VHH binders against A disintegrin and metalloproteinase with thrombospondin motifs 9 (ADAMTS9). Designs and how they scored, part 2

Target 1, 201 residues: A disintegrin and metalloproteinase with thrombospondin motifs 9 (ADAMTS9), of Homo sapiens (Human) (q9p2n4r1735to1935)
Amino acid sequence: LPQNCKEVKRLKGASEDGEYFLMIRGKLLKIFCAGMHSDHPKEYVTLVHGDSENFSEVYGHRLHNPTECPYNGSRRDDCQCRKDYTAAGFSSFQKIRIDLTSMQIITTDLQFARTSEGHPVPFATAGDCYSAAKCPQGRFSINLYGTGLSLTESARWISQGNYAVSDIKKSPDGTRVVGKCGGYCGKCTPSSGTGLEVRVL

## First folded at step 4 (VHH; framework vhh_6fv0_2)

Design e28 (from b8w with A33E)
Fold by ESMFold2-Fast, scan of step 4:
Formats: sequence, C-alpha cells, structure tokens
Structure e28 (fold): chain B 201 residues (1-201), chain A 122 residues (1-122)
Amino acid sequence: as target 1 above (201 residues)
Amino acid sequence: QVQLQESGGGLVQPGGSLRLSCAASGFTFSSYEMYWVRQAPEKGLEWVSTISDSGGSTYYKDSVKGRFTVSRDNAKNTLYLQMNSLKPEDAAQYYCAKDQYWDSSGYWEDYRGQGTQVTVSS
C-alpha cells in the first residue's frame, strides 16, 4: 500500500490527480494527490463538510466608536460601522495541504481555498478591527470529521494585538474547532505558526 | 511621534456654547478617522463623536445629536467640536483621539491628547 503520492505513481502506475488510499501511521486514509504529472506531487485532505464548515475570516466592519461592544457582541447589518478595512477577507476550504512527514496541516497552502471576499486568509486564522472593548467578530471554523484525522490535544492559538481577544471552542475528539478572534485589528493564529499538528484517529 | 493638543474648553452657563479645537502633528492627518471622547469626574471614558478622514461622514452619541457638530480642516491638521445648548451633563475633560488605522493592534491611550476641561455652571 502506498504511503504518499510519489509511491502511488510508482506502485500503482497512477499519473492522474485524484483521491487515493494511503497507509499513513498504520491507518488507511483517503488523500487527494495533486501534481501527479510531476516529480513532486502534493498531499491534500478533502474536507467532508467542505467550505460551509471550513473557513477563515478577517472581519471588515469597524466601529466608529472603538470603546464599545454594541448588540451584546452580536453582528448586526445596521451597526454603526465602516466597511473599509483593506486587510479584510474570507477564505473557505475544500481541501487542505498535509505534510505527511511532520503530520501538520500547512495553513498557508491555499491551492483548494476560495477567497469570496477581500484578501486570502490562512486556514485556522481569524481577526478584525471591530472594537477595542473585548468584542471579537472575526471567525474561523475547522471540521475534520470524516477525514480520519483530528487536531492533537496540544493544538493552541495565540492572540496578536494590544486589544486582541480570542474565544476558541474545541470538540473533545479534536475534529471540530470554532474560533472568534479580533479586537481592534487583532487576530489569532496557531501557536506553531503556519503548521497545525494532526493525529490519525 | 503622534501629538494631539486640545484647546477651547472653559466655563459656560447651561444653554451656552463652546468650540473645541485639536491640533494634530506627527502623522498624515487626512488619512485617519478622528474621535472626540470625554471623561467626567468619577466616570469612565465616553465616546462623543467620530469624523471620517475626508470629513464627509460624521457620527454622534445620541445625547449630543443636534447640539454638537464635529468638523475638520485637513489643510490645517485641525479637528473641531462645536458644542451648542450645553447641559450640566456635558461637563467633562474632552479629548481628541486618532484612529490607529491599518495597525495590527489599537492602543487607544497612546493616541489621545491631554484634553481640555469643559465646566457647565448650573
């Protein structure tokens, strides 16, 4: 059984991009092999719940009064806001890059991401310029259910910014994480930088 | 180095008027949204007004709408607050503040001036 996309080419004679079953850390996982016509194919995990539950956002609305948290912290279309933050963006993910040697998701590989608004936002990242009053509006969503993978118990996020606040909720099995991040141009990112460690279920 | 210098405060009777000024230096004034905020004795900091970088959009605290007018002169790097029909509740130290646009974090206190005192004699 092949252990990576290069072995899929050698052992199965495959040359087409597509889903293949690989033996990873003693488990059979479905991996998307991209670039199979080259000597350096890349491994991606197809997200069963797709882009509706796998997304990253830098929220573009800024309060004219940065000292408040109106509407009890909820989003309102009629907020007293500017919508002019140039770093704002929304990216959703159909597949995410995996490094099979380190067992890390490469959060900055956007090959199978769609940026529907503004600037590309890496996987597992969120931020905003909304408020300085502990009122984060940026959000990210991770759903690895059905992939055979989960985040490790050590997965952590760091907040960056003078007023940055993060509210991160993780399921007990590590397959589902939702985050709210922001606070007057603040953000949250994985503590490991661009890598997010996973384990085989 | 950002510098903000407020002036124009003083003592007025209820129903009176004052015009506050804020002289700005050390940054490109025309590129930033500006705020007026106030703090009464034993009270927290309270937002009063916001003006966009061009001066084309203005926003006000509900209790000052119709009485206060914010404006700016980008050629003179100066922000103004015209206060009419002053009430005892308007007595406070008034500060101008700079919006920390495009930064990774806002630090509200760093971009606030020293303030100008407004007293309303009842």
Scores: ipSAE 0.006, ipTM 0.326, lowest interface PAE 10.2, mean pLDDT 85

Design e29 (from b8w with T50D)
Fold by ESMFold2-Fast, scan of step 4:
Structure e29 (fold): chain B 201 residues (1-201), chain A 122 residues (1-122)
Amino acid sequence: as target 1 above (201 residues)
Amino acid sequence: QVQLQESGGGLVQPGGSLRLSCAASGFTFSSYAMYWVRQAPEKGLEWVSDISDSGGSTYYKDSVKGRFTVSRDNAKNTLYLQMNSLKPEDAAQYYCAKDQYWDSSGYWEDYRGQGTQVTVSS
């Protein structure tokens, strides 16, 4: 059985992008091979729950007076907010890029992302600006159920920005993560060096 | 290398005025919203004011409205805070800060200067 998309092309004579079964770390996984027309095909994991549970947001509603967390951190369309934050955006993911050598998700590969609002936001990333200290409004959602993969125990996020706060919740099996990130201008991203390392279930 | 350098702080009596400046370098100043934050001794950081990248929109903390005016000169890469009718409660270290930016690789930046001290006492 092939172990990567280049071997799918070589061993099965396949030249079309699509789902193929690969033997990865001793387990048979369904992997989407992209760029099969080229000499450098790329591996992607199709997300069973897709766009609805795999998304990244930089929240665009900025408080006029961000000294308190209004509404106990609840989102409000009717807030005394402006909607002009230039980095605001919302991206949802049908597939995510995997490096089969390091077993890490490449969060900045947006080939199968859809940006429905504003600017593109990398996978597993969220942020906002002026939502107030202790009131992060940006969110990300990861759901790997049904992919045969989960995040490792070592998966970590870092808060960046002078006034950043983050609240990240990971399921015990590592298949589900939700994050809230933000502050005066704050974000959270996967830590460098550990990234989003995955393991085969 | 992003650099922000605040100046213009000092000692003033209640009712006095100061003009703070923030000299920016190492980035395209006109592409970023900028803001002023302050921190009094043993207190948390608080937002004071912000200004859009063009200077067309400004916002203020309620307690400084009508007394403080934020402005910018994009040709000089400089941010200003004009502070009038200063009160003892305005005494703090004042910092300018750049709004966040990230590129297509996912690397974001946020930077705060070293600050300038404002003391208000008789």
Scores: ipSAE 0.007, ipTM 0.300, lowest interface PAE 9.5, mean pLDDT 82

Design e30 (from b8w with T50E)
Fold by ESMFold2-Fast, scan of step 4:
Structure e30 (fold): chain B 201 residues (1-201), chain A 122 residues (1-122)
Amino acid sequence: as target 1 above (201 residues)
Amino acid sequence: QVQLQESGGGLVQPGGSLRLSCAASGFTFSSYAMYWVRQAPEKGLEWVSEISDSGGSTYYKDSVKGRFTVSRDNAKNTLYLQMNSLKPEDAAQYYCAKDQYWDSSGYWEDYRGQGTQVTVSS
């Protein structure tokens, strides 16, 4: 059984992009191989729960008074807010790039991402400039259920920014993570030292 | 690099006025929204006012609305806060701050100056 997309091309004579079964760390996983007409095809994980549960957001609304948490921290489309935060963006993901050598998700590979608002936002990243009062509105969502992969215990996030606040919830099996990140202003990203490492279930 | 320098603070009696200034350098001043924040002794940092990059939009904390006016001079890279009808609760260290920006590398920064003290007492 092939262990990467280059071996799929070499050992099976496959030349078209698509889903293939690879033997990864002793387990059979379904991997999307892209660039199969080239010498360096790339591996992607198709997200079973799709872009509704796999997204990254920098929230574009800023409160007139950032020391408040209006609506008890609830998001409102009709808030009395400034809409001039230029870093805003929303990206959703159907597939994410995996480096099979390091077993890390390459969060900046947006080949199978769709940016519906503003600027592209990397996978597992969120932020805002909404409020300094512990009600972050920037969101990210990760759902790896059904992929055969989960995040390792070494997968961590860092919060950056003045008044930065993060509320990150991880499922016990590591397949599900939701984050709320922001402040006035703040963001959270996977740590530079650990990255977003995955393991085979 | 980025430098913000506040001035204009001082001691006034209740009902008095002060005008604060913030001299900015090290970035394209006209491309960023700017704001004033304050911190009273034993209190947290509190947002006071914001002004858009063009000066076309201004925002104020409810308790200072009608008394304070924020303005900017993009040709001089200077931010101002005109404070009228000062109250004892306005006594604080006042700072100017640059708005956040994400560049293409994902760089993000928010700088404040060293501040200028405003004291309101008889």
Scores: ipSAE 0.007, ipTM 0.284, lowest interface PAE 9.9, mean pLDDT 83

Design e31 (from b8w with T50Y)
Fold by ESMFold2-Fast, scan of step 4:
Structure e31 (fold): chain B 201 residues (1-201), chain A 122 residues (1-122)
Amino acid sequence: as target 1 above (201 residues)
Amino acid sequence: QVQLQESGGGLVQPGGSLRLSCAASGFTFSSYAMYWVRQAPEKGLEWVSYISDSGGSTYYKDSVKGRFTVSRDNAKNTLYLQMNSLKPEDAAQYYCAKDQYWDSSGYWEDYRGQGTQVTVSS
């Protein structure tokens, strides 16, 4: 059985982008092969729960009262960002890139992301601006259920910013992670930088 | 280097008034929103008021709304907080704070002054 998209092309003569079954770490997984007309096809995992449960946000909309935390300050969708804040955005993910050699999700590959507001935000990343110190407003959501993959127990996030706080909840099986990140323009990202390690269920 | 210097604190009776000032240097003052924050003993840092870069928008913590007024003079690079009807619960170290900004590189700066003490007692 092929172990990557290049082997799908070589061993099965397939040249069309699409879902293929690959033998990954001794298990059969469904992997989306992109760029099959090229010499460098790329592997992606299709997210069963799609963009409603797989998203990254840098919250850039102002609170009605930016001195209050959001539960009592109410979020606004109708304000302009200040001229010195440019990184606000919302990205949702239909598929995520996987490096089958390292077994890491490549969080910065946005090929199958839709950015509905502002600037693209990498997978598993969240942050804010226009929030009070230690008052996180950005959110990310990961749902790998149905993909045959889960995050390892070693998956970690780092907070960046002097008043940044991260509240990250991971399910025991590693298939579901919800993060709330930020505080006075703070953010959180995976501790490995661009990678987030997964294992086969 | 960014510098913020607060002044105007002191001892006042309940119901009294104080005006705090913050002298700013080392950055383009008129380009940044400013905050007043305070820290009372055994409490965390909390934001008291916000003022936009132009002074056209102001916001206040609910407990100080109607009593405190934030203002700025961009020509003098100075931020002010007029505090009226002071209550014992307003006693704290008061700091002016420059807003951070987040660029695509993830750069952060967090600048507060050394603060000015406000004590409210009879």
Scores: ipSAE 0.006, ipTM 0.195, lowest interface PAE 10.8, mean pLDDT 81

Design e35 (from b8w with S57E)
Fold by ESMFold2-Fast, scan of step 4:
Structure e35 (fold): chain B 201 residues (1-201), chain A 122 residues (1-122)
Amino acid sequence: as target 1 above (201 residues)
Amino acid sequence: QVQLQESGGGLVQPGGSLRLSCAASGFTFSSYAMYWVRQAPEKGLEWVSTISDSGGETYYKDSVKGRFTVSRDNAKNTLYLQMNSLKPEDAAQYYCAKDQYWDSSGYWEDYRGQGTQVTVSS
């Protein structure tokens, strides 16, 4: 069995983009091969639970008084808020890029992302400029369930920016991660920068 | 309210078997993936197994593969863990856990039961 999309082309004679079974770290995984008509096809993981559970957000509202946390931190459109954060955005993901050599998700590959609001936001990233009161509103959601992959214990996030706070929760098997990130103008990103390490379940 | 109640633990000899059960109530059991996690004395929580909402997909910690089998009965709102060929390193408090989620209001929940003790002794 091929171990990457280039071997799919070489060993199976395949030239069409699509799902292929690859032997990865001793286990059979279904990988989407893109760019199969080129010399440099790319590997993507199809997210079984889709873009409703795989998204990244930079929240666009700012409080008039950033020392408050109104509505007990609940998100509401009727807040006394400004909508002036130009870096705001919402991206949802149907497939994510994987580097099979390093076993990292390439969080900045947005080929199969849809940005429905504002600016594109990388996978596993969230932020806001909402409040200095530890009231983060930016969200990300990761659901790798059904892909045969999970995040490793080395997968970590860092908070960046003024009064930055993050609340990151991971399922026991590493297939589900949700983050609430922000602060006055804070964000959370993977500690490795643009890569997020995975293992085969 | 969400409630999870584990049972079936006990003392067993190395190489022995136990079957753990988890009775769930207070949520639509068939809509959530479920987990088995364990905690040995003076150690952190360790993931053991995952089962999908339908029961069609299962995943295991490498050290228990081939020895443990997770299953569920959605009609009875019950999760099971069949443990065979038990080793001393399997001794721990075992917990079942409901899948974590963000609801539409942005709240996060993570539920565990009280646990059931597994002891493996020569």
Scores: ipSAE 0.006, ipTM 0.408, lowest interface PAE 9.5, mean pLDDT 85

Design e36 (from b8w with A33D T50Y)
Fold by ESMFold2-Fast, scan of step 4:
Structure e36 (fold): chain B 201 residues (1-201), chain A 122 residues (1-122)
Amino acid sequence: as target 1 above (201 residues)
Amino acid sequence: QVQLQESGGGLVQPGGSLRLSCAASGFTFSSYDMYWVRQAPEKGLEWVSYISDSGGSTYYKDSVKGRFTVSRDNAKNTLYLQMNSLKPEDAAQYYCAKDQYWDSSGYWEDYRGQGTQVTVSS
């Protein structure tokens, strides 16, 4: 059984991009092999809940009055907010890149991401420039259910920026993470830099 | 190279006035919203005032409304804070701040100057 996409190409003579079963850490996982016509095919995990539950956002609205956190920080259409933050963006993910040697998701690989608003935002990243201190509005969502993978207990996020905070909730099995990041003006990103370590369920 | 240089601070009596200035360079000043923030000894950084890139929108911390006025001169790349009816609780190091942004690599940058000290005492 092949253990990576290069072995799929070498051992099975496959040259087409697509889903293949790989033996990873003693278990069979479905992995999407991309770039199979090249010498360096790449491994991606197809997200069962795709775009609706796998997204990253830098929230583009700013308060007209940045001294207050309206509605206890909940987002509402009637916030009387401006939409003028030039770094704003929204990216949703159909597939995410995995490094099978380190067992890390490469959060900056946007090959199967769709940026529907503004600037591309890496996987597992969120932020804002909402301007109310400690009132985070940027959101990210991770749902690995059905992939055979989960985030390890070591998965952490750091908050950066003025009065920036993060409210990150991870399911006990590590398959689901929801983050709320930002505040006055800030972001949260994985503490390991661009990678999130996963394990096989 | 983004640079922000504050000036105009000093010692005043309660009820006095000061005008702070912030000279900006190294970026297109007229394209960015600007902030005044302050930090008193042993306290965290506190937002004071906001002004939009055009100067068309301004917002203030509740405790300074009616006393402070923010303005800007885009032709001179300069931001101002007119402070009237100063109170002892206004004593702090005052900074002008450029809004954070994502650079081309996806990293946020936060720029503020060295600050100017405001002391209010009799």
Scores: ipSAE 0.006, ipTM 0.216, lowest interface PAE 11.8, mean pLDDT 84

Design e37 (from b8w with A33Y T50D)
Fold by ESMFold2-Fast, scan of step 4:
Structure e37 (fold): chain B 201 residues (1-201), chain A 122 residues (1-122)
Amino acid sequence: as target 1 above (201 residues)
Amino acid sequence: QVQLQESGGGLVQPGGSLRLSCAASGFTFSSYYMYWVRQAPEKGLEWVSDISDSGGSTYYKDSVKGRFTVSRDNAKNTLYLQMNSLKPEDAAQYYCAKDQYWDSSGYWEDYRGQGTQVTVSS
């Protein structure tokens, strides 16, 4: 059984991008092989729950006046807000890049991401500039259920920015993570930088 | 690289006035909202004012409204804060800030200058 997409190409003579079964860390997993016409095909994990459960947001609304968190952090469509935050963006993910040697999701590989608003936002990342201290409005959502993979228990996030905080909840099995990130102006990103370590379930 | 350099702070008596300036470089100044924030000793950072990219919209903290006026000169890449009727509670280090941005690698940049000190006392 091939262990990576280059072996799929070489051992099975496959030249088409698509789903293939690979032996990864002793388990048979379905991996999407991209760039199969080239010498450097890349491995991606198809997200069973797709873009509705896998997204990253830098929230685009800014309050005019509050320095305190209004309404217990609840979003209000009737607030006096600007919708012109220059770093705002929303990216949703059908597939995410995996490095099979390090067993890390490469959060900045946006090949199978759709950015529907503003700037591209990396996987597992969120932020805002809500102009209300310690009032995180940016959201990210990770759902790896059905992929055969989970985040490791060591997965952590760093909050950065002005009065930035994060509220991140991870399921016990590591397949589901939701985060709220931001504050006055801030973001959260994986503490490991551009990588999120995964393990085979 | 983004650089923001504040000036114009000093010691004034209550009721006095100061004009702060922020010289910006390393980005297209006319394309960004700009902010004034302040931090008093032993206190947290506090938003004071912001101004739209064109200068057509301005916003103020309630406690400074009517006393402070923010403005910008896009031809000179300079942001201003005119402070009138200064009160002891306005004493703080004042910073100008650019709207935050992060690059394609996921790096978040906090674009804030070194600040200028405002002291209000007799």
Scores: ipSAE 0.006, ipTM 0.265, lowest interface PAE 10.5, mean pLDDT 85

Design e39 (from b8w with A33S T50W)
Fold by ESMFold2-Fast, scan of step 4:
Structure e39 (fold): chain B 201 residues (1-201), chain A 122 residues (1-122)
Amino acid sequence: as target 1 above (201 residues)
Amino acid sequence: QVQLQESGGGLVQPGGSLRLSCAASGFTFSSYSMYWVRQAPEKGLEWVSWISDSGGSTYYKDSVKGRFTVSRDNAKNTLYLQMNSLKPEDAAQYYCAKDQYWDSSGYWEDYRGQGTQVTVSS
């Protein structure tokens, strides 16, 4: 059985992009092979729950005057927001790139991402510039259910930026993660040292 | 124009207390929220506490909550940080900062002065 998309080409004689069964860490997984006409095909995981439950957001609204608004996650009706944060964006994911050697998701591969607002945002990343400490507004959602993969216990996030905080909830089996990230201007990203590591279920 | 002058640091034993002060000038102090931030020798700058322009709301880093109290006197243009039950990990250079809108992930750019050093030893 092939163990990567190059072996799919070699062992199956396949030359078309599409879903193939690969033997990964002793288990058959359905992997999308892209660039099969080239010498460097790439492995992607198709997300069963698609873009509705796999997305990354840098929240675009900023409090007009943070001193007039509470820093507790709620607003008065008289508080105003500007939509002027230049790093704002929203990306949703149908497929995510996997490095089968390291078993890490390559969060910056946006080949099968749709950016519906602003700037592209990597997988498993969120942030804001809400100008309110302790009120993270950016969000990300990960749903790996049905892929045969889950995040490992070593999957971690780093909070960065002015008064950055994160509220990240992971299901016990590691297939579902939701995060709220932000700060005054803050973000959270997967830890660079451990990356977004996955395991075979 | 914006000037912030910290004072009140020193050497204290674990469990001791210090009160830091920040004298502000060059802006309308009562119109801005204020921060205390700190930097230990081998660490980056980290936020410690925040106080609203009126003093009616405060926020604290989890590791100092219940031990530190931020306050302000708008008539004197002065910000305070009362530090109780000091731990060795609280040793750092302490700075006050004027609140501002951010459009980057940079830290407190309005800081002025040298800060005040807090040393905790047993």
Scores: ipSAE 0.000, ipTM 0.129, lowest interface PAE 14.4, mean pLDDT 80

Design e7 (from b8w with S104E)
Fold by ESMFold2-Fast, scan of step 4:
Structure e7 (fold): chain B 201 residues (1-201), chain A 122 residues (1-122)
Amino acid sequence: as target 1 above (201 residues)
Amino acid sequence: QVQLQESGGGLVQPGGSLRLSCAASGFTFSSYAMYWVRQAPEKGLEWVSTISDSGGSTYYKDSVKGRFTVSRDNAKNTLYLQMNSLKPEDAAQYYCAKDQYWDESGYWEDYRGQGTQVTVSS
């Protein structure tokens, strides 16, 4: 069995973008191969639970009571983030890019992301604007269940911003992660910048 | 209202076997994936195994693959972990944990029982 999308082209004579079974670190996984008409096809993981459970948000609305600091917030839908703060946005993901050599999700590859509000937000990233200090309002959600992959135990996030905090919860097997991030236009991102390490289940 | 009670731990020699059980109540057991996690003295929690709500899919930590088998009996609201060929590095407090479906609030909770102690000594 092929081990990457380039081998799918070479060994199976495939030239069409689509789902293919690849042998990855001893396990047969279904991988979406994109750019199969080129010499450099790219590997993506199709998210079984889709964009409802795989999203990134920089929350850009003013709170109704900014002196209150609930982790779930009293949100307003009628205002925008100040343009001199961090960019607000909401991106949801049907597929995410994987580097099969390093076994990292490339969080900034938004080829199969839909940005429904504001600026594109990378996978596994969240933040806010107009929140109180140490009062995170942004959310991200990761659900890798059904993909054959999970986040490694070493996957970490860093908070960025003077008053930023992160509240990140992982399922025991690393297939599901929920983050609440922010605090006075703070954010959280994977600690390696753009990479998020995964393992084969 | 979630209650999880682990049992079946004990002292075994290297190469020995134990079967852990987790009795669940306070939720619809057959609707949730379940996990086994462990914690060795002065170390963090470590994921061991996952079983889907139906029992049709199972996943394991690399170091226990081929030695441990997770199973469930939805009629009895009970989760099991069969542990064979036990090694000193498997010594830990073992916990079962309940999965939680992602809801519209975006909240995730990790519910665990009090655990059962596994000791592996020569």
Scores: ipSAE 0.000, ipTM 0.239, lowest interface PAE 14.3, mean pLDDT 80

Design e9 (from b8w with Q100L)
Fold by ESMFold2-Fast, scan of step 4:
Structure e9 (fold): chain B 201 residues (1-201), chain A 122 residues (1-122)
Amino acid sequence: as target 1 above (201 residues)
Amino acid sequence: QVQLQESGGGLVQPGGSLRLSCAASGFTFSSYAMYWVRQAPEKGLEWVSTISDSGGSTYYKDSVKGRFTVSRDNAKNTLYLQMNSLKPEDAAQYYCAKDLYWDSSGYWEDYRGQGTQVTVSS
């Protein structure tokens, strides 16, 4: 059985982008092969729960007074917020890029991401400039259930920025992670910067 | 390269005044909100004031309202903090900071200068 999309092209004579079954680390996984007309096709994992549970956000509101936490940290349009804040972003993911050699999700590959607000935000990333460490508002959501992959126990996030605050919850099996990140201007990113290590099952 | 250089700190008596300056280079100063933050010995960073890119809006920590005034000169790429009626609790290393920006790679830019020390004692 082919072990990557280049082998799908070579061994099966396939030339169309689409889902193919690959043998990865002893397991049969469904992988989307993109760029099959080229000599360098790319591997992507289709997210079973789609963009409703796979998204990254830099929260779109910034307080005039960042020492406050209005509404006990609840999101509301009627906050005392700036109207000129432009660093917001919201990206949702249908598929994510995987490097089958390193077994890392490439969080900055946005080929199958949709940015519905502001700036593109990498997978597994969230932040805000909402308030000075009082009430982080940025969120990310990861759901790998049904993909045959999970995050390793070594998967880590770092908090960066002035008064950065993070609250990250990972399921015991590593298939589900939700993060809430922010601060004065704070964010959470994978500790390697651009990659998240995964394992089969 | 983004550079922020603070100056104007020193030793003053309670009730005294100081004017801090921050010289900015390496970015379009007039396009960014600017901040003053401070760090007292054995304490974390504390936000002090914010000024919008045009200078039309200013915001202050409650404990400094009425005593501190932030301003900027976009033609000179310089940020200022006028500190009046200084209290012992205002003693800290003061930093100016550029507003944070996210790019498409998820990297952000957070620049602070080396700071300027403010000491308030008799």
Scores: ipSAE 0.012, ipTM 0.304, lowest interface PAE 8.3, mean pLDDT 84

